VH-VL binders against q9y8q3. Designs and how they scored, part 44

Target 1, 263 residues: q9y8q3
Amino acid sequence: MRRIGLEALERVLYPVIPVVVTAEHQGRVGGMLAAWWMQASFTPPILAVAIAPERYTYKLVRESGVFAFNLLDFKLVDKAPFLGDVSERLLPGKIREAGLNIVRGEVLGAPLIAEASAAVELELVDVVEAGDHDVFLGEAKAVYTVDDFRGGMWSLETYRPLMYLGRTRRPGPVYRVYLTPRGWERREIEFAGGKLKPLAEKRVRLISRVEEAVKASSSREEAVDAVRRILSEEGLDPSDAEYLVEDALRRAKSYRRRGQSSS
Key: E = the ipSAE of ESMFold2; O = the ipSAE of OpenDDE; V2 = 0.75 times the mean of E and O plus 0.25 times the DockQ between their complexes.

## First folded at step 22 (VH-VL; framework fv_axatilimab)

Design L5 (at its last look DockQ between E and O 0.03; V2 from the best seeds 0.00; counts 0 for: pae E 7.3 > 2, placed apart)
Fold by ESMFold2, look of step 22:
Structure L5 (fold): chain C 263 residues (1-263), chain A 123 residues (1-123), chain B 107 residues (1-107)
Amino acid sequence: as target 1 above (263 residues)
Amino acid sequence: EVTLKESGPALVKPTQTLTLTCTFSGFSLSTEGVGVGWIRQPPGKALEWLALIYWDDDKYYNPSLKNRLTISKDTSKNQVVLTMTNMDPVDTATYYCARIYYYGSDRYPFDYWGQGTMVTVSS
Amino acid sequence: DIQMTQSPSSLSASVGDRVTITCLASQGISNYLAWYQQKPGKAPKLLIYYASTLESGVPSRFSGSGSGTDYTLTISSLQPEDFATYYCQQYYSYPLTFGGGTKVEIK
């Protein structure tokens, strides 16, 4: 074996099967594609997912206490940019914009993606800080599948699992790479391409403005007030300010490790 | 913005050596996996790959040209140079340089091309 | 060396037609297959790589399919700007090789 840099850690751990995390609060449904999830307990049945405070889904899960995991078939791979590359804050109704439909679970009323191959309804039981992400622990209360899952395992003759391999390294536009083990089909999809590009650029500018405001502030309260003003200027919900400030503070802590290795 | 531009003589006499320079911007040959290749196209005919050089100085040549080709790079100048010896009228073509990427198990074809330079070989 | 046989060499079509171009490799190339579009006096433009993946900015009416030795480029509804010459190219092994080209002309 040879030693490599920690900057490659995430990619070494791929491939993974991502889930779409969906949640609803006060009538607004949101979702995000998440690769960093696991099974955490058998009794009770607990699943875990890492979510950064900047994600709109973070707010929805914290405020509602109810969410769902949705597994997608590879036939839906072209929907991934809508789910993973842009913020719900900047693209309201991004699930509908992806051409996907929401139905409600029978036990918790959780928002489920109708086109998913499987879904799990989850009740939030704990949130654990893990650096720049929080780990959300949810107890599974219901599970749903399409007919391709009969008994103890998937039928890979009809179900094409969607796996995520990370981002491309070639210079130029960034692509996300997906694979299905049935037939070993591979797709590379431009990160935030096409009509999503201006939304992704707007997100970058917003995050940068938030980061600058947080750095310029002498207290958390001052930072929250400044970010509320930024959100109002952008026509966004000012009540999101505390989540965006928390996210920026966590990312700023990483800056304290930079320095002399840049020679 | 990624650009590549070919430069060199438009007219070469038979038996002479052709030297073409590809000057590019928007990317660097210091980047792992990046390569620059040469492709030619005789008037009205198909494309033919000639040579390729990668960031780590690894080089590949079309064997049909019987060692007439030499490719080299100057990473600090963002240049790749192709030399072709013993030119003949059949070598009259438009010559293109183009970017490619190959690293580990990931392979990508020529994604950015220069505009091409026409080279005529005549007495 | 892997020979790429492209067919047809030329075709005539009308705006709105479905156009299909075939590329045959002399041995399996594991989907390391690219499609390029070239207009007169211009450099080739990458349309599709890895047999079926569209390059950034390529309209969705273009699609690629196939596996092993048999590959296909399809234009679902031909537009005026699509009249050009199309090339396939394998990048599975050296030497890199191109098909002979398919000229798509207006009827």
Scores: ipSAE 0.013, ipTM 0.530, lowest interface PAE 7.3, mean pLDDT 88
Fold by OpenDDE, look of step 22:
Structure L5 (fold): chain C 263 residues (1-263), chain A 123 residues (1-123), chain B 107 residues (1-107)
Amino acid sequence: as target 1 above (263 residues)
Amino acid sequence: EVTLKESGPALVKPTQTLTLTCTFSGFSLSTEGVGVGWIRQPPGKALEWLALIYWDDDKYYNPSLKNRLTISKDTSKNQVVLTMTNMDPVDTATYYCARIYYYGSDRYPFDYWGQGTMVTVSS
Amino acid sequence: DIQMTQSPSSLSASVGDRVTITCLASQGISNYLAWYQQKPGKAPKLLIYYASTLESGVPSRFSGSGSGTDYTLTISSLQPEDFATYYCQQYYSYPLTFGGGTKVEIK
């Protein structure tokens, strides 16, 4: 083996099977594709996922204390980039916009993706600050699967696991790369091909305004108030302000985003 | 509102180093996917891309000029600096900085430009 | 490097005319093609991105088409304010490259 830069760490860990993390608060359902998750405990059954405060799902999970993991079949691979990159903050009804439907879990009432091949309802038990992300620990309360799961194992003759290999890097074209073991089909997805530019612009503008507000503030409270006003002006959810401030503060520290939307 | 503005010397002597600063507002180079590039245009000629820097400090240069170009950023000041060594009269041009960014894998071109600054290389 | 060949280098037209400008890439650029308008003494202005998507605020008389290596900018009915130089640019891969430009002059 050869030593390589730490900036490649995330990519070294691929491929992974991402999950769609779903949650709801005050009637608003959101979700995001997350690559950074794991089983954390067998007894009790606990799953963990890393989520950054910038993600609207972060808010939803923190506020509700209930969330779900959804496993998607590779047949839905075309939706993966959208679920991973687009924020519910800027596009209310993101999951529906992706062409997916929501059903309620039977135990916690968690929002589940109807088209998922598996889903797990989770009760939040702990949140650990890791850095620019927090690790959410959830105790599994219910698990659901399609018929492809039989005999205690996935039938890979029918089920097509969705694996994420990462995003290609500059200077070449930038693709989200997905694959499935079934036939080792590989997909390089260009996402929306420029169609989401208005949304992208809004994101960039919002983040800039938030950062400026934080920088201009003498206290966290003042920053939150300022960001509330910004969100209101932008027609966004003002209650999201504290999370955006937190995210900005973390970014201002030694943590740098590395051009990857993995969680 | 997004704005970019180039600043630097209007006159440079041959063999000297040109230093240009792009100061921008309305966006941040701390934002994932955001980049700022430099493009120049000799009088009456076509546009030529020079260099680009992204939020993650990833840098790209025009291969024909790579050995002469250095691009850097100060995120806290919303500034990008371009240095070009060994200037020659042929480098006389209007120099622009412009914003470029992508959203996930969705890439966009230069959508906002500075007004440009004319740089003349002459003895 | 991807070379962008733009044609014609210049053209004369009258108000109301249909104007067509072509840009040819030396290799496929998968629609990552932008069109800019530049007026004298001004910075380029983005008109079209991803080959055919109009930038916000751009009049509908502007349109882009094409795929692969061949792309076209069309002005359906030239207006007085449209007399300018137009550039294509690929942002498929680095180095980023521009076409040679097309100056649209009044006849």
Scores: ipSAE 0.832, ipTM 0.915, lowest interface PAE 0.7, mean pLDDT 94
ESMFold2 (binder alone), look of step 22: mean pLDDT 94; pTM 0.960

## First folded at step 23 (VH-VL; framework fv_axatilimab)

Design M1 (at its last look DockQ between E and O 0.38; V2 from the best seeds 0.00; counts 0 for: pae E 7.6 > 2)
Fold by ESMFold2, look of step 23:
Structure M1 (fold): chain C 263 residues (1-263), chain A 123 residues (1-123), chain B 107 residues (1-107)
Amino acid sequence: as target 1 above (263 residues)
Amino acid sequence: EVTLKESGPALVKPTQTLTLTCTFSGFSLSTEGVGVGWIRQPPGKALEWLAYIYWDDDKYYNPSLKNRLTISKDTSKNQVVLTMTNMDPVDTATYYCARIYYYGSDHYPFDYWGQGTMVTVSS
Amino acid sequence: DIQMTQSPSSLSASVGDRVTITCLASQGISNRLAWYQQKPGKAPKLLIYYASTLESGVPSRFSGSGSGTDYTLTISSLQPEDFATYYCQQYYSYPLTFGGGTKVEIK
């Protein structure tokens, strides 16, 4: 066994089965593909997911206290760019734009993806800071499955789990790589391909502008004011500024710590 | 602001191994999407890409030279090292290091270059 | 491997001339084409990426065009500082490859 650099850690931990985290606040429904999740407790049933403050879904969960996990069948893999590569902030109604439908959970009214193979309604019970992400702990209040779930466990005869392997690093377009164990089918899906590419690039540019503004500011208040102006210039909600500033501050701290932890 | 500088021997004998170091500032290989590559240019000839390495230690080599090249990085020292074995007079060239990156959905070309270091292989 | 064929290999021009340089790829590269300028004794400088997007600080007299396999660099009105060698480079696939270069000389 040989030692490798910590910057490769994420790649070692894939493959994983991602969930789509969905939430709503003030009539806006958003979601994101999330690979960094786990079951944290059996009694009470608690699930955990790491979300960065810049994600629109972060705001939705913090403001509402209600969210859902959605498990997708591999047949939906072509929808992944809408769910994981662009922000609801920049593409209002992105779940509908992907051709997916929202239904409501019976217990918490959480937004669920109707086409999902399973969904779990979650009530937020705690948020724990973990560097550049927060870990959201949610108590499961309801679980739903398609009729294919019979006999107490999934059958790979009917259910094709969507597994995520990470992004390609070769020259050319970036692809997200997915796999399903039924038949060991593998797909490479272009990151924010086609019409989504400008939206993904706009997100990266926005985050870069936020980082520059935060770096140039002498206080949090000054940084928030600067980011509010950036958001207004872009036609975006200025109230998002506090989340984006927090994200930028955490990434600056994570950058320094990560660079110093190498041997 | 962003700078890269190559260092290594100016003269190498045939069959020896060349080791070149790229030392850079104004950016870090801890940054997602960032990489450093090596390109050479024989006197009066065109540019030839040799190798590059990304922030997450992914490495790529020109297939024509793959068995002769090794690239590595030291993120804490802001350095990338290229080793080329079995040098030959035809390898006489100016060697450059340069930054490469990706963001969003695509990779981008070399945006910042070092001044280059001339390496002569005598025979 | 994607071969990049650049033409002409050299040309002579006067200040004020319109100059065009072509670059042909052996297969489609979906506009992942860069242009570099190199002056004697200096490192290459990125001028254009994505076939037609000017790098920050590059004068507007430089422009890029083309698609598929055929790409062109144009200098609309040649200036004294533009006498240099120009290279195209594809970054669509591994390995990265450069054109042979076009030397733009004073007539």
Scores: ipSAE 0.013, ipTM 0.536, lowest interface PAE 7.6, mean pLDDT 88
Fold by OpenDDE, look of step 23:
Structure M1 (fold): chain C 263 residues (1-263), chain A 123 residues (1-123), chain B 107 residues (1-107)
Amino acid sequence: as target 1 above (263 residues)
Amino acid sequence: EVTLKESGPALVKPTQTLTLTCTFSGFSLSTEGVGVGWIRQPPGKALEWLAYIYWDDDKYYNPSLKNRLTISKDTSKNQVVLTMTNMDPVDTATYYCARIYYYGSDHYPFDYWGQGTMVTVSS
Amino acid sequence: DIQMTQSPSSLSASVGDRVTITCLASQGISNRLAWYQQKPGKAPKLLIYYASTLESGVPSRFSGSGSGTDYTLTISSLQPEDFATYYCQQYYSYPLTFGGGTKVEIK
């Protein structure tokens, strides 16, 4: 083995099977594709996922205390980038827009993706601040599967797990690379065009404005107020300001984080 | 407000190494999708892309410069540094740093530029 | 490398004129084309990206069109402040490349 730069760590860990994290708060359902998840405990059964404060799903999970993991079949690979790239903050109902449907879990009433091959309802038990992400720990309260799961195992004759290999690294169009073991089918998907582009641009601009506001502020409170104004100007929910400020502060490492000192 | 500013020597001797620093504000290289690039322009001539670096330390160089370039970043200082070895009078130009974005699966071109710094290579 | 051929290299026009500048790529660049305006002694300013999307704050008299290898910048009615040099740039493929520029001068 050879030593390489730590900046490559994320990519070294691929491929992974991502999950779609879904949650709802005040009738607002959202979700995101997440690669950074794990089983954290057997007894009780606990799953964990890392989410950045900037993600709208972060807000939904934090506010509701209920969320779900959804496993997608490779047949839905073309919808995966949409769930990752589009923010519910900017596109209400993005899961629906992605062509997916929501059904309610039987135990917690968590929003589940109807088309998923498996889903797990999770009750939030803890949130650990790692760095620029928080790790959400959820206790599993119910698990659902399609008929492809039989005899205690997935039938890989029918079930095609979705694996994520990461993004291509090049100028110009950048693709997300997905795989499935069956036949090692590979898909490279570009979401640069169409209705997603303006949304992506808007997100970038918003984050930039937030960062600017945070840097221009002498206190966290001042930053939050400034970002509230920005959100209002953008026709967005000002109550999201605290989350966006937190995200910016963590990334900048210039201000004290909630519950921790900045370094 | 997004700003970028180039700094470095105005005069470099042939065969010497040029070191330029781009100091920016209004954005951070800790932000996913953010990048900073260098572009130069000889007097009265067209623009030439040199290099760019992204938040994840992904680096790209103009292959025509035969590995004379090295780009690095200091996220904590909001700085990007470009070094160019074996300078020649032909390398005399205004050097710009500029911001780029990667979002989704596409790029946003250079939207904010520094004022540029003139570098003259002469004995 | 993708070569960007810009034409004309220079043109003279009057205020109010319709100005058209063309950029030809040596291969398809899938609309990953930007237009910049540069005034003497100043840095380039982004006008258009993705071939036809107007950058924020840019007057609507500027427009971009094209596809494949052929792209065009149009100024519908030239204003005094529009006399400058314009550059196209592709960001479809490594390395990034610029056109040779078009100087728009006052007639």
Scores: ipSAE 0.349, ipTM 0.756, lowest interface PAE 1.8, mean pLDDT 92
ESMFold2 (binder alone), look of step 23: mean pLDDT 93; pTM 0.947

Design M2 (at its last look DockQ between E and O 0.16; V2 from the best seeds 0.00; counts 0 for: pae E 9.6 > 2, placed apart)
Fold by OpenDDE, look of step 23:
Structure M2 (fold): chain C 263 residues (1-263), chain A 123 residues (1-123), chain B 107 residues (1-107)
Amino acid sequence: as target 1 above (263 residues)
Amino acid sequence: EVTLKESGPALVKPTQTLTLTCTFSGFSLSTEGVGVGWIRQPPGKALEWLAYIDWDDDKYYNPSLKNRLTISKDTSKNQVVLTMTNMDPVDTATYYCARIYYYGSDHYPFDYWGQGTMVTVSS
Amino acid sequence: DIQMTQSPSSLSASVGDRVTITCLASQGISNYLAWYQQKPGKAPKLLIYYASTLESGVPSRFSGSGSGTDYTLTISSLQPEDFATYYCQQYYSYPLTFGGGTKVEIK
C-alpha cells in the first residue's frame, strides 16, 4: 500500500450502496440520496446517516423525528442523481418530479418510496455533530421488502443493488457513476443535467449569498436575520435560515459562533 | 455579484518562484460544482490555461507546466493560490483567475474573470 | 491534448457585416466549446458556451454552431463595439485549450 492524501478518503470508500433518506414535516415530503450511512446497533436496531444542515432533508428529519431509508434497485439508477442534485427547498415535490411515488409506512407513517426494493422506518433517537455533517441515529421500527428478498437473503438474480462509485470531476462532462454487480452494468449519468440546471444555479447563488451574509455578520443572530431576508427575497421559507446559517458556519472553519450550542 | 481579483508581484527574477493569489466574492469553493482556474496570456499572444481547483480540492495542471505549478485553495478566505517555480522571461504574461462551474449539460466554462495581473520576469 | 485551430487569425470587416470565425478541434469535444471576446487591456468575456448557448447579456447578433470537431462563431451584423479578439476554448477534457484567436479589425 502507498500513502495518499486525505482528500481522497471519500473516493477510497466507494463503491457504496446509497440509500434515499425520506422524511416529512407539515405535509412537505422530501428526500435525498445518501452514501454515508451504516447500521449502528443491533439491539436495538439502529441505523445512522450523515446529513449536512444545508440539505432540506436535514430540516425534515430534525423537525419530524421520523424518517426512512429506501433502497433502490439499479433499474431506478436514472432517478438517483435527481434526488441528490435538486433540493426540495427549491423544487417542492421533487420526489414526484423524479417520477417516484410515496407510500406511508404502517408503523410510523414515514414516507416511503413506493418503487423501492426495501424501506426502513426510523425513529430519531439521537443526532451527533460530526464536522460539517450531523449523524442522525434512528431506531428501526419497521422494514419492508419486495419479493426479491426471500429466505432471509436477496435474490441477486432479480434484485440489482445500486452501487455508487463516485463522480467524475472536470469542467465537462461530469458524471455520477453507478454500478450493479449483475453483469457489472455501469451507468454514467450527467451531473445536474437537463432541467436541473436552473435549480443548480439557484442553489449556488443562494449558498453564496448565505455565506456572504454570515461572513458579514458579527453574531449568529445577525446572520440568521440576514439570511431570513435573503430567503424571503428568493421566495423561499425564511424559517430555513437557521439551518443554512449552521451549514455555512460549519463550512467556514475560521468563523466563531456566538451563543448557540452545536446540534 | 461575482468578482475575482489577482494579486502578486509585478516583477520576478529568473529562477525565482511566482506566487499569485486570487481573491473572489459572490461565490464559494465550498459549493459543489464550483472551481477556479488560472489562465495566462503573454503580450500579444493567445490564452493559455495553467491550472484548476474545485470545491473537492481536485486539481488539474497544464502538463507542459505541471512540474512547476502548484494550486491550492483557502475556502474560508475565498482565495486560490498559484505557485509557479523557476520563472523565465518566457513566462512574462498577464495572469488571470476565473470561475468555472459545471452544473447541467450546458456547463459554464470561465464565466467570470479577474482583471488580470501583469507579471514580468526580468533580471 | 486537444488542439484548437482557429481561423482566420485576423479579418477586416465593416459595421453591418456578417462575420464568421471557425474553430477546429483535433478530436470530438461534444459541444463543450466556449467563445470569448477580448478587448485590449481587458479580460476575456464569455459569449457562448456549450457551442451554441448565449451567455446572459450577450447580444443576439452573436451565435454559435457546430458539433463534433467543427464549430463556428457568427456575428450576424457587426457593431462598432464588436471589434475585438475572439477565442474559442474546449473544456471537454484536460488540459483545457484555447484557439489561437481571431482579431476582428475595422476595414
Scores: ipSAE 0.085, ipTM 0.679, lowest interface PAE 3.0, mean pLDDT 91
Fold by ESMFold2, look of step 23:
Structure M2 (fold): chain C 263 residues (1-263), chain A 123 residues (1-123), chain B 107 residues (1-107)
Amino acid sequence: as target 1 above (263 residues)
Amino acid sequence: EVTLKESGPALVKPTQTLTLTCTFSGFSLSTEGVGVGWIRQPPGKALEWLAYIDWDDDKYYNPSLKNRLTISKDTSKNQVVLTMTNMDPVDTATYYCARIYYYGSDHYPFDYWGQGTMVTVSS
Amino acid sequence: DIQMTQSPSSLSASVGDRVTITCLASQGISNYLAWYQQKPGKAPKLLIYYASTLESGVPSRFSGSGSGTDYTLTISSLQPEDFATYYCQQYYSYPLTFGGGTKVEIK
């Protein structure tokens, strides 16, 4: 074995099967692809997922206390950019824009992706701070599967798990790499490609403006006020300011910031 | 301050192998999203990309030069090495190394270049 | 491979002139296009990336525009230090490819 740099840590952990976390607050349904999840308890059944405060889904789960995990088949891989590469904040109705449908769970009314191969309804139990993310703990209240799940085990003849291998790190566009173990089929999907590219760029610019405002502020209250003005100028919900400020403050405390260069 | 400097022979005979070293400072190839490439420019002609190596040791080569090129790095020495086999007078050019850096949807082409080293291939 | 066709190959201009240089890609490159300036005996210098974003420290008289396959570099008021050769380069896919260059000369 050889030692490698910590910057490669997450790549060592891939491939993984990501879940789509879905939630709703005040009639607005959103979701995100999340690779950083785990099973945390058998009795009661508890699942965990790490979500950064900047994610719109973070707000939806915190405000509603109800969410779902959705497992996708590889046939849906072309929809991944809508789920993982752009924010519901900037693309209202992104799940519908991906051509996916929402149905309601029978126990909690959680928004589920109708096309998913499995879904789990979750009631939020606790939130644990972990650096620049919070770990959301949810008690599973219901589990749903397609008819193809039989005998207590998936058959890879009929279920092609959507697995995530990470991002390309070469000049030019960033691609997210997905694969499925049946036949080891592999797809490289351009990060926020096509019509989504301007939305992803707008998100990056928004985050940068928020970071600048937070650094220029002498208090949290001043930062929130500045970010409310930024959001209003962008035609966005000013109540998001507290989440965006929290995210920026956590990233400022990080020992390592991606994208930072030395001169 | 980011700097890169090319070193190697100024004169190479036809059929010999050229070895060029890029020594850099102000950044490290242990940094995610960072890489170093080689570009050449024959006298009075356009730029031609040769090869690229990144922090993750992924390597990319210009297919027009097929198996003539090999790129490698020594991260501890802040060096990238290019070898080019079977040199020919048409390979006479100034050879540059340059940095590429990108992160997420932020993207940069070759943002810092060395001064270049002239390599003449002649009998 | 993506071919980059740059025009004109050379032009003559006076200080203060507005200069435009075009770059045509053989297929869409989604704004993954850079512009470089190169003076005689010197290495290229990055001016613009992602079609229209100025690199830090580049004077505002430089601008980039375009989309898809058609891209343009504009110098709004040519200065004495701008007489150089300009190259476009796509970085959408491998192999990375450069345009043939445009030499901007004193009239």
Scores: ipSAE 0.011, ipTM 0.509, lowest interface PAE 9.6, mean pLDDT 88
ESMFold2 (binder alone), look of step 23: mean pLDDT 91; pTM 0.940

